# Miniprotein binders against tRNA-specific 2-thiouridylase MnmA (mnmA), part 8

Target 1, 344 residues: tRNA-specific 2-thiouridylase MnmA (mnmA), of Desulfotalea psychrophila (q6aiz6)
Amino acid sequence: MIKNITGIAMSGGVDSTATAILQKQKGPVLGFFMKLNQPDYETQRDRVSQIAQKLDIKLEIIDLTEEFQEYVLKYFSASYFKGLTPNPCIICNKEIKFGLFQQAILRQGVERIATGHYAQIHKTAAGYQLHKGVDPHKDQSYFLSRLSQEQLAHSIFPLGGMHKGAIYDLVEAHGFHDFRGTESQDVCFLEQDNVVDFLEQTAEFSASSGNIVMNDGKILGKHKGLHRYTVGQRRGLGISYPVPLYVINLDVKNNNVIVGENEQLFHKTMAISDIHWISQPEREDLLHASVHIRSTHKGAQASVILKENNRASVIFDEPQRAITPGQFATIYKDTQVLGSGVIL

## First folded at step 2 (miniprotein)

Design q4 (from Q2 with K10W E14S Y17L L24K L36K W40Y L43A R47L)
Fold by ESMFold2-Fast, scan of step 2:
Structure q4 (fold): chain B 344 residues (1-344), chain A 101 residues (1-101)
Amino acid sequence: as target 1 above (344 residues)
Amino acid sequence: DKETLEKAVWKLASLILKLLEEMKKLGDEETAEKIKRLVYKLARLVLEFKKNGNPELIEKAKELVEELAKLIEELGDKELAERVLEALEKIEKLIEELEKE
């Protein structure tokens, strides 16, 4: 009695539009759009409505504004307050996009939801595996590293086997010729400029001025708040020195931005906590795997030594630049995502 | 010290895992599985020793290092095998220093 109706997560972008086209070819679909009170909500709503109308897809808007604030924005602010660099996209995927949004769609009588993510889901006897998308420049598996077996069971990623060029060809063949001109207009709500403004406008974030110092304690200048700085940052320091200097650490206790030379950003070891497994290794207290320490990282071979309380020590074969506390370390075996933890 | 020993064992584990990948490609899967089990047991003993300082654990670790060295020697002269043997020698010396204390 369960109809083969597929839910489509539609955002008004090229990827979700291509997803809708592909899934509608396979059977009946229902479109869904998230309202998060984003700055360009009305423009996005109008675009997604026009796309849905053109494709003859019924569209429902699901308002998750309060939930986004509770699960994503509070996490984000709290992390910066602790001198950590968060990844709000990973938390948004876990709690909102594949959490509450997926749950709301499933209540409409659909079993599976298609999204425009560049990743692959493989069903095996041992459960669902998450794999990299085939286009190395578009792979989004890092951002999906916290998804549960249940969330993967209800998901479809039609674009996981496609290259970016093929999706533009697909949407253009269906009469959508304007996407190439609108791509550069994609506004990230939590970009660094918006981040600083957001944190300072929330009134709970009472940032204090402090010192920019070298490891030996030498004062080189003043800062207007630790939240304005990220490990690896070279620009915007407002200091003069004979050699280039980079943020190597944020010292919350002493309210200092610690700077040093590029060499000081390289570390061979790190610790991770709060490990979530998509595919837990059955035979291994120790595994050799590719570890991604941020979304833009190509991955580095490392020994991962599993400890008590969902913690691990990671030892890279080669020292890695700008290991950043609060970011996620995602563990890969070839193309497969095994899981992820929070960098300490 | 205990921290230096832990780091040395982790470096050994990394080198051995690379060696096992190469051995698997050559079809020597039974020996590879045995070496893997011994390395995991060694890592567990060292982590437990770092936590509680029990001298019995360090004696068991020394026995595993000796068993691993014999298995690696049987594989012949290859660059990676030589690096593994060097790592094992460093661990043996660190264990001997800790036994002295």
Scores: ipSAE 0.000, ipTM 0.192, lowest interface PAE 19.7, mean pLDDT 82

Design q5 (from Q2 with Y17F L24E W40F R47L)
Fold by ESMFold2-Fast, scan of step 2:
Structure q5 (fold): chain B 344 residues (1-344), chain A 101 residues (1-101)
Amino acid sequence: as target 1 above (344 residues)
Amino acid sequence: DKETLEKAVKKLAELIFKLLEEMEKLGDEETAEKILRLVFKLLRLVLEFKKNGNPELIEKAKELVEELAKLIEELGDKELAERVLEALEKIEKLIEELEKE
């Protein structure tokens, strides 16, 4: 009985709502909502509950507050402490959404969980492949680049073959008219604009003032903490100079923000570590592939030279702007995600 | 032998990676760009040759090795440049061995 039931990861957004509508049309479903003790939890919970009620879907809340703190927030603060720029969404997907949350749902006897992600899963004789969603403006495959074969085997992405406009049309046809003009992405605990406040209030970060310096060591100003700065940042530096200056590096050892001209942000080479493979290539030594160095990056052709201990050197065909340590480099073969590593 | 050639080209690419990092610090971007393009072409030709065994690809690879050697020699007396030249010589010898069979 339960074996034919699909679990739906419901967040109260348009994408998870559309996913629930589509999957309910195909058979019996059970809705599940994650409690992470997010600041808007009560509002989000009420919204999800109302949606589930309107769709006649039984909803269960799974509390992962402590696990989220242990696996995501600790990683996040530790990364900033090391002068790295983390991607908490990738870690949250691996450890929480498709990890502990998926495992909790599977323990209730459902074998597959549908989520509102814009990505595709292809089953082959060699295993499961992760592919880009067809809507190029909504593809979320980058954020799913660390999922395991097991996690993909239990997942369904109904929206992967659809365009965002069709999703709004679908939910409106079912009586949901309030989603247009709202943010429809998966629940993000940390918004980029609130990152600094969160770190200073929640982490054991004593904000240590230091210097904003040029490559040659010339001091241009003071900073109120390295965690307030990201490689490529132009605004908010509070310094005056005849030419536009950008953060080109964070020097944790000397507590300096290093700034320079835009040209200094371009590099042809990059090293990555901690590579996770979804689909490990047969020719392990050399790959020519498209590499995405952040979620907003369109991808760049590169030679990926595989090394021991899940490390690689990446040589881009053309210099890439603002390669940022701590972010993930995701390796693509056409639309297929092969894997990802952490930028050094 | 095809696998030995691939390993040799991989080692060359690792040395070139280090050389490019050094050259970026010195501001010699024009020569770095030329070296980068030739290494990419060499990597692609060797990988394609492993798939299909087309002798035209290995002939083109030999030409790229010779062009790379000329550019590296123009960088002057540097220990890293010497190591790159040694790697290129090894690759040229492996190509010649494959051509003779």
Scores: ipSAE 0.000, ipTM 0.350, lowest interface PAE 13.2, mean pLDDT 82

Design q6 (from Q2 with K10L Y17L L36I W40L L43I R47M)
Fold by ESMFold2-Fast, scan of step 2:
Structure q6 (fold): chain B 344 residues (1-344), chain A 101 residues (1-101)
Amino acid sequence: as target 1 above (344 residues)
Amino acid sequence: DKETLEKAVLKLAELILKLLEEMLKLGDEETAEKIIRLVLKLIRLVMEFKKNGNPELIEKAKELVEELAKLIEELGDKELAERVLEALEKIEKLIEELEKE
């Protein structure tokens, strides 16, 4: 084993570049780049190679294309088939980035891997805690809510205590001036961020047409498949109505897209299943905590009632808009991520 | 026993969540919202009482239990409503025991 060498997860973006700069200042580093089913792989590879060369960092490419298909793309398509809205980034972090990719890097004799995530790891006597990054506009702790104690033990998040402006200043001071104005895509494996095209062309989805209906059963139009719709969606419905209508729910049993007015998207209660704990609460049947129901959600105060079989009921203090089955509800105590569950 | 009261209130909340699912299917959103509000108040009062032992909080909790019972007695879902009423009666008895000791 090579002591004191840190692995750097390099993606060719500003955050991983800043991470590489900061970690190289602290000691010897090795760079690693994931090959996945990304449509711009060759462009990303060339960019990462140029960055690594400029920083004098040895770069290794780890091919996880088959594993990404098995663990992330299969999950993604299966979720849509069930009328659920997945979060592939959370699953990718758990299974690929901090799973198989981290394991591959550790086999090279590296003890810890640094990534460009805006989150903090705090070591305590009771184990590792995951905390929000200090930049409230860049915090990525939601996407890391399924990580294990083992995965956190081998991880470093150098950017967790920094603001995004300081990151641009840092990379520019080291000769990288082309990162400003670069926007990240919502889903890295979609060329045009088109979920429908991916599912229908790449995943073998048989199109099942059905009805777009109001809660009372009134038919307003036809749909070409439930996978084309997400709770809260206003655009692309192809229906005419005197007031704006939104997807309220997907009814898999009757193959209906249920639509209604904006007010119908607000709910005070939800159920969650498959809870994973990073920091399991002491034996308590009730938590009063902040619950994040999607990555863009700022969090809402709620009473979390713990049940058997890793399930819970959540009662929000105030109604929450567009609670979406299949998304993850992440449970926070102040800045600490306690865990997350799948919204039912 | 403060722990027993807390567990009873959490069991009530679980039963009420199942009742709310049925009420929302029947279009009883206004009553469902009022029940949620009262249950959240009850949970907060009981948790605060467990922490500080203030008798005023337990008296207010008893009033909320009585208000919840009145609302639930008028519901169309007889089987779940009966189970919720049983849970409320148990909580009322536990409150009376705590007031005595």
Scores: ipSAE 0.000, ipTM 0.278, lowest interface PAE 17.2, mean pLDDT 82

Design q7 (from Q2 with K10R E14K Y17F E21R L24K E33R R37E W40Y)
Fold by ESMFold2-Fast, scan of step 2:
Formats: sequence, structure tokens, C-alpha cells
Structure q7 (fold): chain B 344 residues (1-344), chain A 101 residues (1-101)
Amino acid sequence: as target 1 above (344 residues)
Amino acid sequence: DKETLEKAVRKLAKLIFKLLREMKKLGDEETARKILELVYKLLRLVREFKKNGNPELIEKAKELVEELAKLIEELGDKELAERVLEALEKIEKLIEELEKE
């Protein structure tokens, strides 16, 4: 065939289904489904197979179970071991979804892959730019902040210019009425309820019990392992104090969970390392930009001072709550993602 | 056999995590990170070898075992390090057995 075929990343959810519908209207498509270390694989496989059949799309399953373990679970466990709070979704996007999965699809003769992500790709003379999706409640650009120019060049995000309501209308017009009321969800093995069990089965982190202490060193209680705690956490501490206490920091060297009052969670400065640029700024040593310190953060204006070895200092205009080592700081210029680094 | 080798490498990975916790408390982060990377690379090569039987993968695995043993030896006299070295020796013997089969 002379016509170019577009690959569709299908997960059985409403977003990937809408993506498949939209891309099929533009030309021939092939569907692809990732087999990972997901607990609901069989249920998800059956759902995506039924959707592909209804849309008359040929579906291929790509098994990346071992690669997911190597690249995502290794990163995840190593981060917790170091007393860091990882973001496995960012790493999964970089290494698996837009890495090995995209590469496997391209080897099939497909030139571009469409996914159900709420983000925008703009092609410019200087290269590809990643931008926020227009629906502020659905924007996923933070999770895509580590993608390369090559990965963006092969990607299509049909939903980036759409609002969620229009997506439901679209799939319903094509006979999919079950998505309203209960959005289909990918059950991730690394979801919060499974995290501690996974770490303790693979790394036996529960054996590292220690002390919960105040900044002044006063011991308030014992903990069952640093991997059970996150900066900003209030619940599950098992300590009594006249005022609410929060995890302020994890002290790996002394095996202590450091707690304090809410005010102690606010900081104006942080350092970042391992910066990846999607759109590298013109060799300026200082940027004024909006910095997102986690997926749920709305972004805050900051001065980003670029240093050697892909490092930077970030000085916020206003103090930010619960800056968490191991999470990603994503640098935005308006709606554009410039890049991201790991919070130290 | 190939299954026994994979199980031995998984056991090594668990022992390495315990060793890395000890090293992290001592501030030896760089060595801990390098050891972790080598262990996961070894596990991947062994899993690939189990699937396809490619002898080049087992040669690469042997090189990684030797590099890991050298790094662990440089950590000095620690009880957990001794257990890791014993696990590495067992893996090396399993590799030699597979080469003879």
C-alpha cells in the first residue's frame, strides 16, 4: 500500500478509544497494546480486543513485561532505597511507552504513533515543542517532560486540543456508552496500595526500622522503614503531639523520619540535577519560568540558574510547600515544556 | 539449568539491596549506585539467555559477575558483603555448568 499507516496506542480506555476513532477517520491504522507487569492484564486485554474489533482495527500485543521491570521497577526500587520519592509514570513514558513500545511499533513499518495523551506537539523550525493540553483538568504535559525530539517527531496527540466532554460525545457517537459515569482505569502495579508490598517483597525495606524525630533531635516514635513515608505526609505517623506534624525530610544516613509543623514544609529554594531539555533555552545561565514540582502542583514562578553538568538552582518568587527529593521539576514557558530535572 | 540461574540472580538482587542500605548509611552512594546498575544488567542478560540461549549473552553475564565481585571485594570485611560474594560464586558456577551443557 502507498498510504502511510498510523499506529494507535490502545489501552481499552476512553482516551485511547477516542484517539483510534479520530485517527481511523484520517487513514489506515494499526492498534497496539502493551503487555506490562499489570495485575489486570487479562481484563484490560479483553477490553481493548473488543474495542479494536468493534472499530475494525487490527490489534497487536507487544510484550514489554521484562523491559518494564528493568527500566521502571528498577528505577522505582532504587529511588526508594535512596530515600527519594520517584515518579514512575515519567520514567515509564520515557523508557517504555515512547521508548521501547514506540520503537517496536516503528519496526513494523509504522511512521507515527497516536496516543490518548492530553498534550500538544508543535513543529517549529527549531524542532518539536511539547505544550500543555487545553483542558486544564486533564493536561498530562508534566508526565511527558522527559521525551526526546525523536520521540515527539514520531508522536501524535489528537486529544491535546480537546476537552474531556467532547471525548465522551465522540465515543458515544460511535457506540461506546459505558465510559460515562465510570472512566476505565489502567490498574498500575505501582499504585499506592501496592507500593509498600512491592518494595518489601523485592528489597525487604521493612527491616530498616528507625526513629521519627523533630529537627532538634527529639525522638517522638519509631518508624517501620523510610520507604513508607513521603515529604508532606501527615497521616500514618503513629505519634501524638499538641499540633499537627508532617514529614519534613527523610534522613537516610541516620535512618530518621524528620517531622515538623506545616510552616517548615515551605522553602524558596531547591536544586535540580539530570536536566533533560526538550527545547533547550538559548545558552542563558538564568531563566524566569514557571516550575512544577509534582504532577498536582499548579506551577510557581521562579528564577532557574543553570549550572554545569545539567544542574540548576531554583529560586521561587514565593515559598513552595513540600518540595520532595526524587520528584521532577518541570520547567514551563507559558504552555511550553522546556524540560525537567530531578529534585535533590 | 537456565531457571536455576535466574533464581540465583534474583536472590543476588535481594542481597544487593540489603548491602546498598548499609552502604547508603555510610555515605558510599556512588559505589552503591554502580553495584545496583550492574545487578539489574546481569538479571536482564540472564533472562534474555533463558529465552533464546544466545551464548554471547552468557559471556557478557560472566563479565558482569567478575566486575561485581571486584567491587564487592573492595568494600572490605562485612558480613553482608561475604554473603553477596557467596551468591556471586554460585552464579559463576551455574554459568560454567551451562557452558558445558
Scores: ipSAE 0.000, ipTM 0.109, lowest interface PAE 22.7, mean pLDDT 80

Design q8 (from Q2 with K10L E14R Y17W E21R L24E W40L R44E R47Y)
Fold by ESMFold2-Fast, scan of step 2:
Structure q8 (fold): chain B 344 residues (1-344), chain A 101 residues (1-101)
Amino acid sequence: as target 1 above (344 residues)
Amino acid sequence: DKETLEKAVLKLARLIWKLLREMEKLGDEETAEKILRLVLKLLELVYEFKKNGNPELIEKAKELVEELAKLIEELGDKELAERVLEALEKIEKLIEELEKE
């Protein structure tokens, strides 16, 4: 019987190493590493194997390369093809890390899986709640906003109540002295974080040339593909104008990049679709909450007007800059994540 | 004042959302979409006016209020439609007061 064994999601980084140390102190553990065929897979595998050996933790490698391609890379490429800006980390957490990876670990007879995420899980009579981590510079709750009740029920986040400095101190106390200054990159599957190269070379993306236009239709230049542009972008437009111009919107139907002045990036309203609730509000018509429109956004107070078919209209108390279609709007009540939707 | 106008338009938006839910259940999605777009445009114009004080924006807002009132008079649940029309009348009065400043 393996009734008290905790699974540890180990990546070779400082956070998963600290998680393994903390959980091993509480009882027997099994380590698990995902193979996604990352560019640095062999280096990461060797690192995590050395850490597991040093901590005396049995390590199993779970190969999810094909599933990662189908659920994350296909989503990523398809989003850019539609002129949308995706968040692959949110999808990876939902489908891979807490989906297929968690399911594979549970099939080994493990009941709970600990990960190095900076977020908190609170068990209540009404179910599991997801909350912000206490370190405001490391909170990862935004990236976990699509998790289900079942996924949260099988998860442990030991680092949610800790500050990053204490994590470095913990691993150093256990003989790991090389982690300072080795923080993870923004997107793990990209070489040198180059989105354009990945799409055009790896995803077999075909570029279509079109126009860079102002809202009134005035042509200012040519572009080499909508996937090269993001709402809010100022640099790399290759156009000349008396005032700074920014990407305001991507027009897929006419294959145009729409540009304008900074003031045109501010909007008081947005629509969201495909809403997933972690903790569905008791009130079904109107919610006043803090809405985060990207991972780096600090949140803005808004009235969320719930509609049919998991849709909502969001009216901010103050206008927000660079609302980006395809990104996720995460709805918070204080520290609690209620859910998230896709920005239209 | 500009702040009172913004609060009034936000209250209107909440009332209209309730109306739109009933209309969508009845399959009148085309009219519901028109009403939603007009309300969102009104919110944007009021915000811009609050920011820069441009009198052309408040004139456009008045036109949107009149257009919205016509659509509401032709549709919906009688009681909820009456409440929306009352909110629109209050907004029109606030716009007229601001035009005189």
Scores: ipSAE 0.000, ipTM 0.306, lowest interface PAE 12.7, mean pLDDT 83

Design q9 (from Q2 with K10E Y17W E21D L24E R37E W40F R44E R47Y)
Fold by ESMFold2-Fast, scan of step 2:
Structure q9 (fold): chain B 344 residues (1-344), chain A 101 residues (1-101)
Amino acid sequence: as target 1 above (344 residues)
Amino acid sequence: DKETLEKAVEKLAELIWKLLDEMEKLGDEETAEKILELVFKLLELVYEFKKNGNPELIEKAKELVEELAKLIEELGDKELAERVLEALEKIEKLIEELEKE
């Protein structure tokens, strides 16, 4: 009987390898690897193939290069063009990994796909809930904040109840000794070092030089393109001033990088748009929510005030540093992800 | 009791959320936003007071309670406004008790 075949999303990293080991112990599995024409595709393909062979898992490659370009890279470039800081991993999870990739796997007759994400899925009478992984240093629920009920229904996160140290122990027990120094292998495809290069290869981002200015309009220097700067950035400004200065805002209309002192980065309020709910909140859930304004943010207590057109105002109990337009604000009730919106 | 004060202010915030929904339906969004900002500022002061016990924070909380009471008294929703005013009165009494400790 082969009806209980589980699909495994394999990337050649430690987490997907641990996921494959755990799921194979529970029954027959099929491995799947995404081709996105990433710069290291050949090396990654060879690595994942070797892992699959060592684990006796049949591996299929699904080519999503064109779809990744249309749904992720186009979004990424368009966001920077608007002076926004995108999160391509959240969009990739929604559109590619749990969208088109999951759909392609399901068409092969499997009902569930296991991935190496550190998050938990709880099935309730009201539907599927997304929860934080138990390892507080590895939780990835923020990146999954835009998944649908249907996408969660077809997903398994075997690592959600485990700590990262136990994952390394597991893979090493199965003969994989190369991972301990490379735990960053599960990092987003578009890393900081190639972001600027990618953007500057498009005609849309031919850099128009502009000014680095204080809020009062005083010019302190010149910049080589807004896409090179992020709210909160201190280094690489190329300006001299008696006190440390930080990027406070990007002014697309006037082509200015606005800088100021650290204190000017703190705000108690923000607006969010394009809200997606995984679980429809009760009003009391929003009165004392925990809001994460970026992947590295530990979360801050806030009240979320719903407005028309899937928008909301967020009022924090304490001012938050470096609220960044274009990033996602993920709304939590304890460990549960309720949903997320785009920061304005 | 600092914990009792915190819970009382949280109950006030819940009542304000219900009041906001009614005010927004009637087109009074500006007043609704101001009331919300004041109640969350009150929650922040109570949270800080619970952590550090600074008496200046409790005095500022009392001033915010008085400002909120005046603003709510001006509203036309007599049933919800009355419940909010009752919650504010309870908070004021808890603040007075803490000041005597």
Scores: ipSAE 0.000, ipTM 0.161, lowest interface PAE 17.3, mean pLDDT 80

Design t10 (from T5 with R11E F18Y K25E Y66W K70E)
Fold by ESMFold2-Fast, scan of step 2:
Structure t10 (fold): chain B 344 residues (1-344), chain A 81 residues (1-81)
Amino acid sequence: as target 1 above (344 residues)
Amino acid sequence: DKETLEKLVKELKELIEYLKEEMKELGDEETAEKIEELVKKAEELVEEFKKNGNPELIEKALELVWEAAELIEEVKKELES
């Protein structure tokens, strides 16, 4: 029996295929595929099975459909119910991919799991650090900002030190020539990314019509549910006004969409809650860092003032546009992810 | 309506700068090129407006920057799903 087996999270995409190739070169591997509530499961299963067969990798399917529903889909719907904009990928990574999926793999005697993520893990005397991937256009460290020390200890990111072009070259050298033209991503629970349709089909989801108002309380129109609106939205409001108006905030208590001018979207301060630290700062009161308020944000320099109960106040050097409650603020020291909190 | 037009020009300039910053971080070069083209056309319309004072040019420029903003939001939704 083999003692040092690496598990490979395989999805049928180019990144997981490259990961499998690289890790098989280093030793014995076992492939694992998650069954979630995905609409094209059979097609994805057939594709990943063909890849595993071609690479001579034994593949096991782990069914996490019920757990995905409980931990990710309920979170997603509940967040919109509260007038918040969720990030289901961050929660899926924490609870499913590096949580229950990793735990199921470890129970089979596997010590480490390799995934196709573009991020880096550095082992230090103080613990594991999460760092940005070297390809600035593919870095996924933001989505991994809630991983624990234990989850990082059992993880390998072979692609973190590589550029996407080199990944295509690698898979093509091993006989996979059909990835470049696809430009596809791994499938998700949403078909066509239709958030509104998904939410309104949920058995426990109930939303009511309300008012679109200015910050002074002036009613400009009616809305068909807060879940149809996002902070920063200009189009699709169905209102007429002499100057352009944007969604400034969602007021759940009064069931109002609050609109205003573009200047009202810029804020120098925000509050965060439920802070999770990957690498806790030595100082407990004040931190100067780059804060990323969404996955596509380049990061902005800020003072992070730590409070009790895993809360903080963030003061940016420059005002930031469209700070969105429910999204994650991820705290970086250069390339290192220190942790993240939920924007209030 | 000089006051309203001045507000729209200010809004347009602020949106253009915001779009330029967001575009640099998209990681999708093809979409970034489309956004750059839309932003460039909007800037040309603003410069033309400075020469002739035609308010229709500002309305057209606003439509272009809103189209660019929609492209940014589409990329963000793909990354989050």
Scores: ipSAE 0.000, ipTM 0.281, lowest interface PAE 16.9, mean pLDDT 82

Design t2 (from T2 with K10F E14A Y17F L24E L36E W40L R44E R47Y)
Fold by ESMFold2-Fast, scan of step 2:
Structure t2 (fold): chain B 344 residues (1-344), chain A 81 residues (1-81)
Amino acid sequence: as target 1 above (344 residues)
Amino acid sequence: DKETLEKEVFKLAAEIFKLLEEMEKLGDEETAEKIERLVLKALELVYEFKKNGNPELIEKAKELVEEAKKLIEEVKKELES
């Protein structure tokens, strides 16, 4: 083991740069950069190398390109094939960033790894708790909802108690003046335009044209593939109707995009499967919690009724708009992430 | 008192959901779905009670839970046969 050395996940962005600055002030550090199947890899590599040199931090590159394809991109395309809307960032965090990347860093004798995530880790007698970051516009705890106790035990989130404005001030004070106004991009290459192109490289999508229908079976138009549509989508339907229509469901069996009025997007109940617990409630088959059904959701109060085989029924106090199968429902107790499941 | 009533109904609801899992294992999906809807409605009423304190909502919730229990018992007895 390397005593007192902290690993830093460096991406070339403002958050990881601020993390590096803060951790270097506390002791010796080693920088690590992930190589994934990102189209801007060389630009990102050059940027992170320049930052590491300026900060006098030794940088190592860990190539996880094949693992990213196996664990993230296959999951992504398989989900769309099933008519589900995936969250590749949650899976990437679980399998790649805090999985294989963290494991590779730990094998070099580093005990703890700092990342630029806006979230907090609290150590208690019952284990590690994941909490929201204090900046409500930057909180990333939803994307970290699948992390294990072991993954949290080896992680440090120095930015969890800070606001984004203070991060820009910090890096500028250390001579980094070109971060403002730049898009903070993680390694995800799954841009919206690239998503459709990527999926259409699969033969399974190439013969997928079908009908856009209402619940009563009325045909309003044709679609060029279910993978082009998401629950809640209004634009790009190419249909004419006296009132606004939205995608309310994807029917894989009949190859139909089902549309309806905005009111049909509201549901009070949903089912979740494959629940992962960071902090499992003791002896409770039922809990009242705030449930976030997507990253942009503010959270809604709900009853979570625990079933066998890591499944649950969720009943919201108020109907929620655009509950989307394949997305993750993250369960919060105040600021604490208890766990998450896949929406059915 | 209010918290005690809420916990009582939630305990009953949790008990029924355990029974629903047993019912699903027996292959009676239509009846399980009907019972699930009754229990979900009971929980909805409990949450409304939590917001406004109307005791009629808790009594109605208990009634729905008892109705669900009776359906579960009847179906289990018939399937055993």
Scores: ipSAE 0.000, ipTM 0.260, lowest interface PAE 15.6, mean pLDDT 81

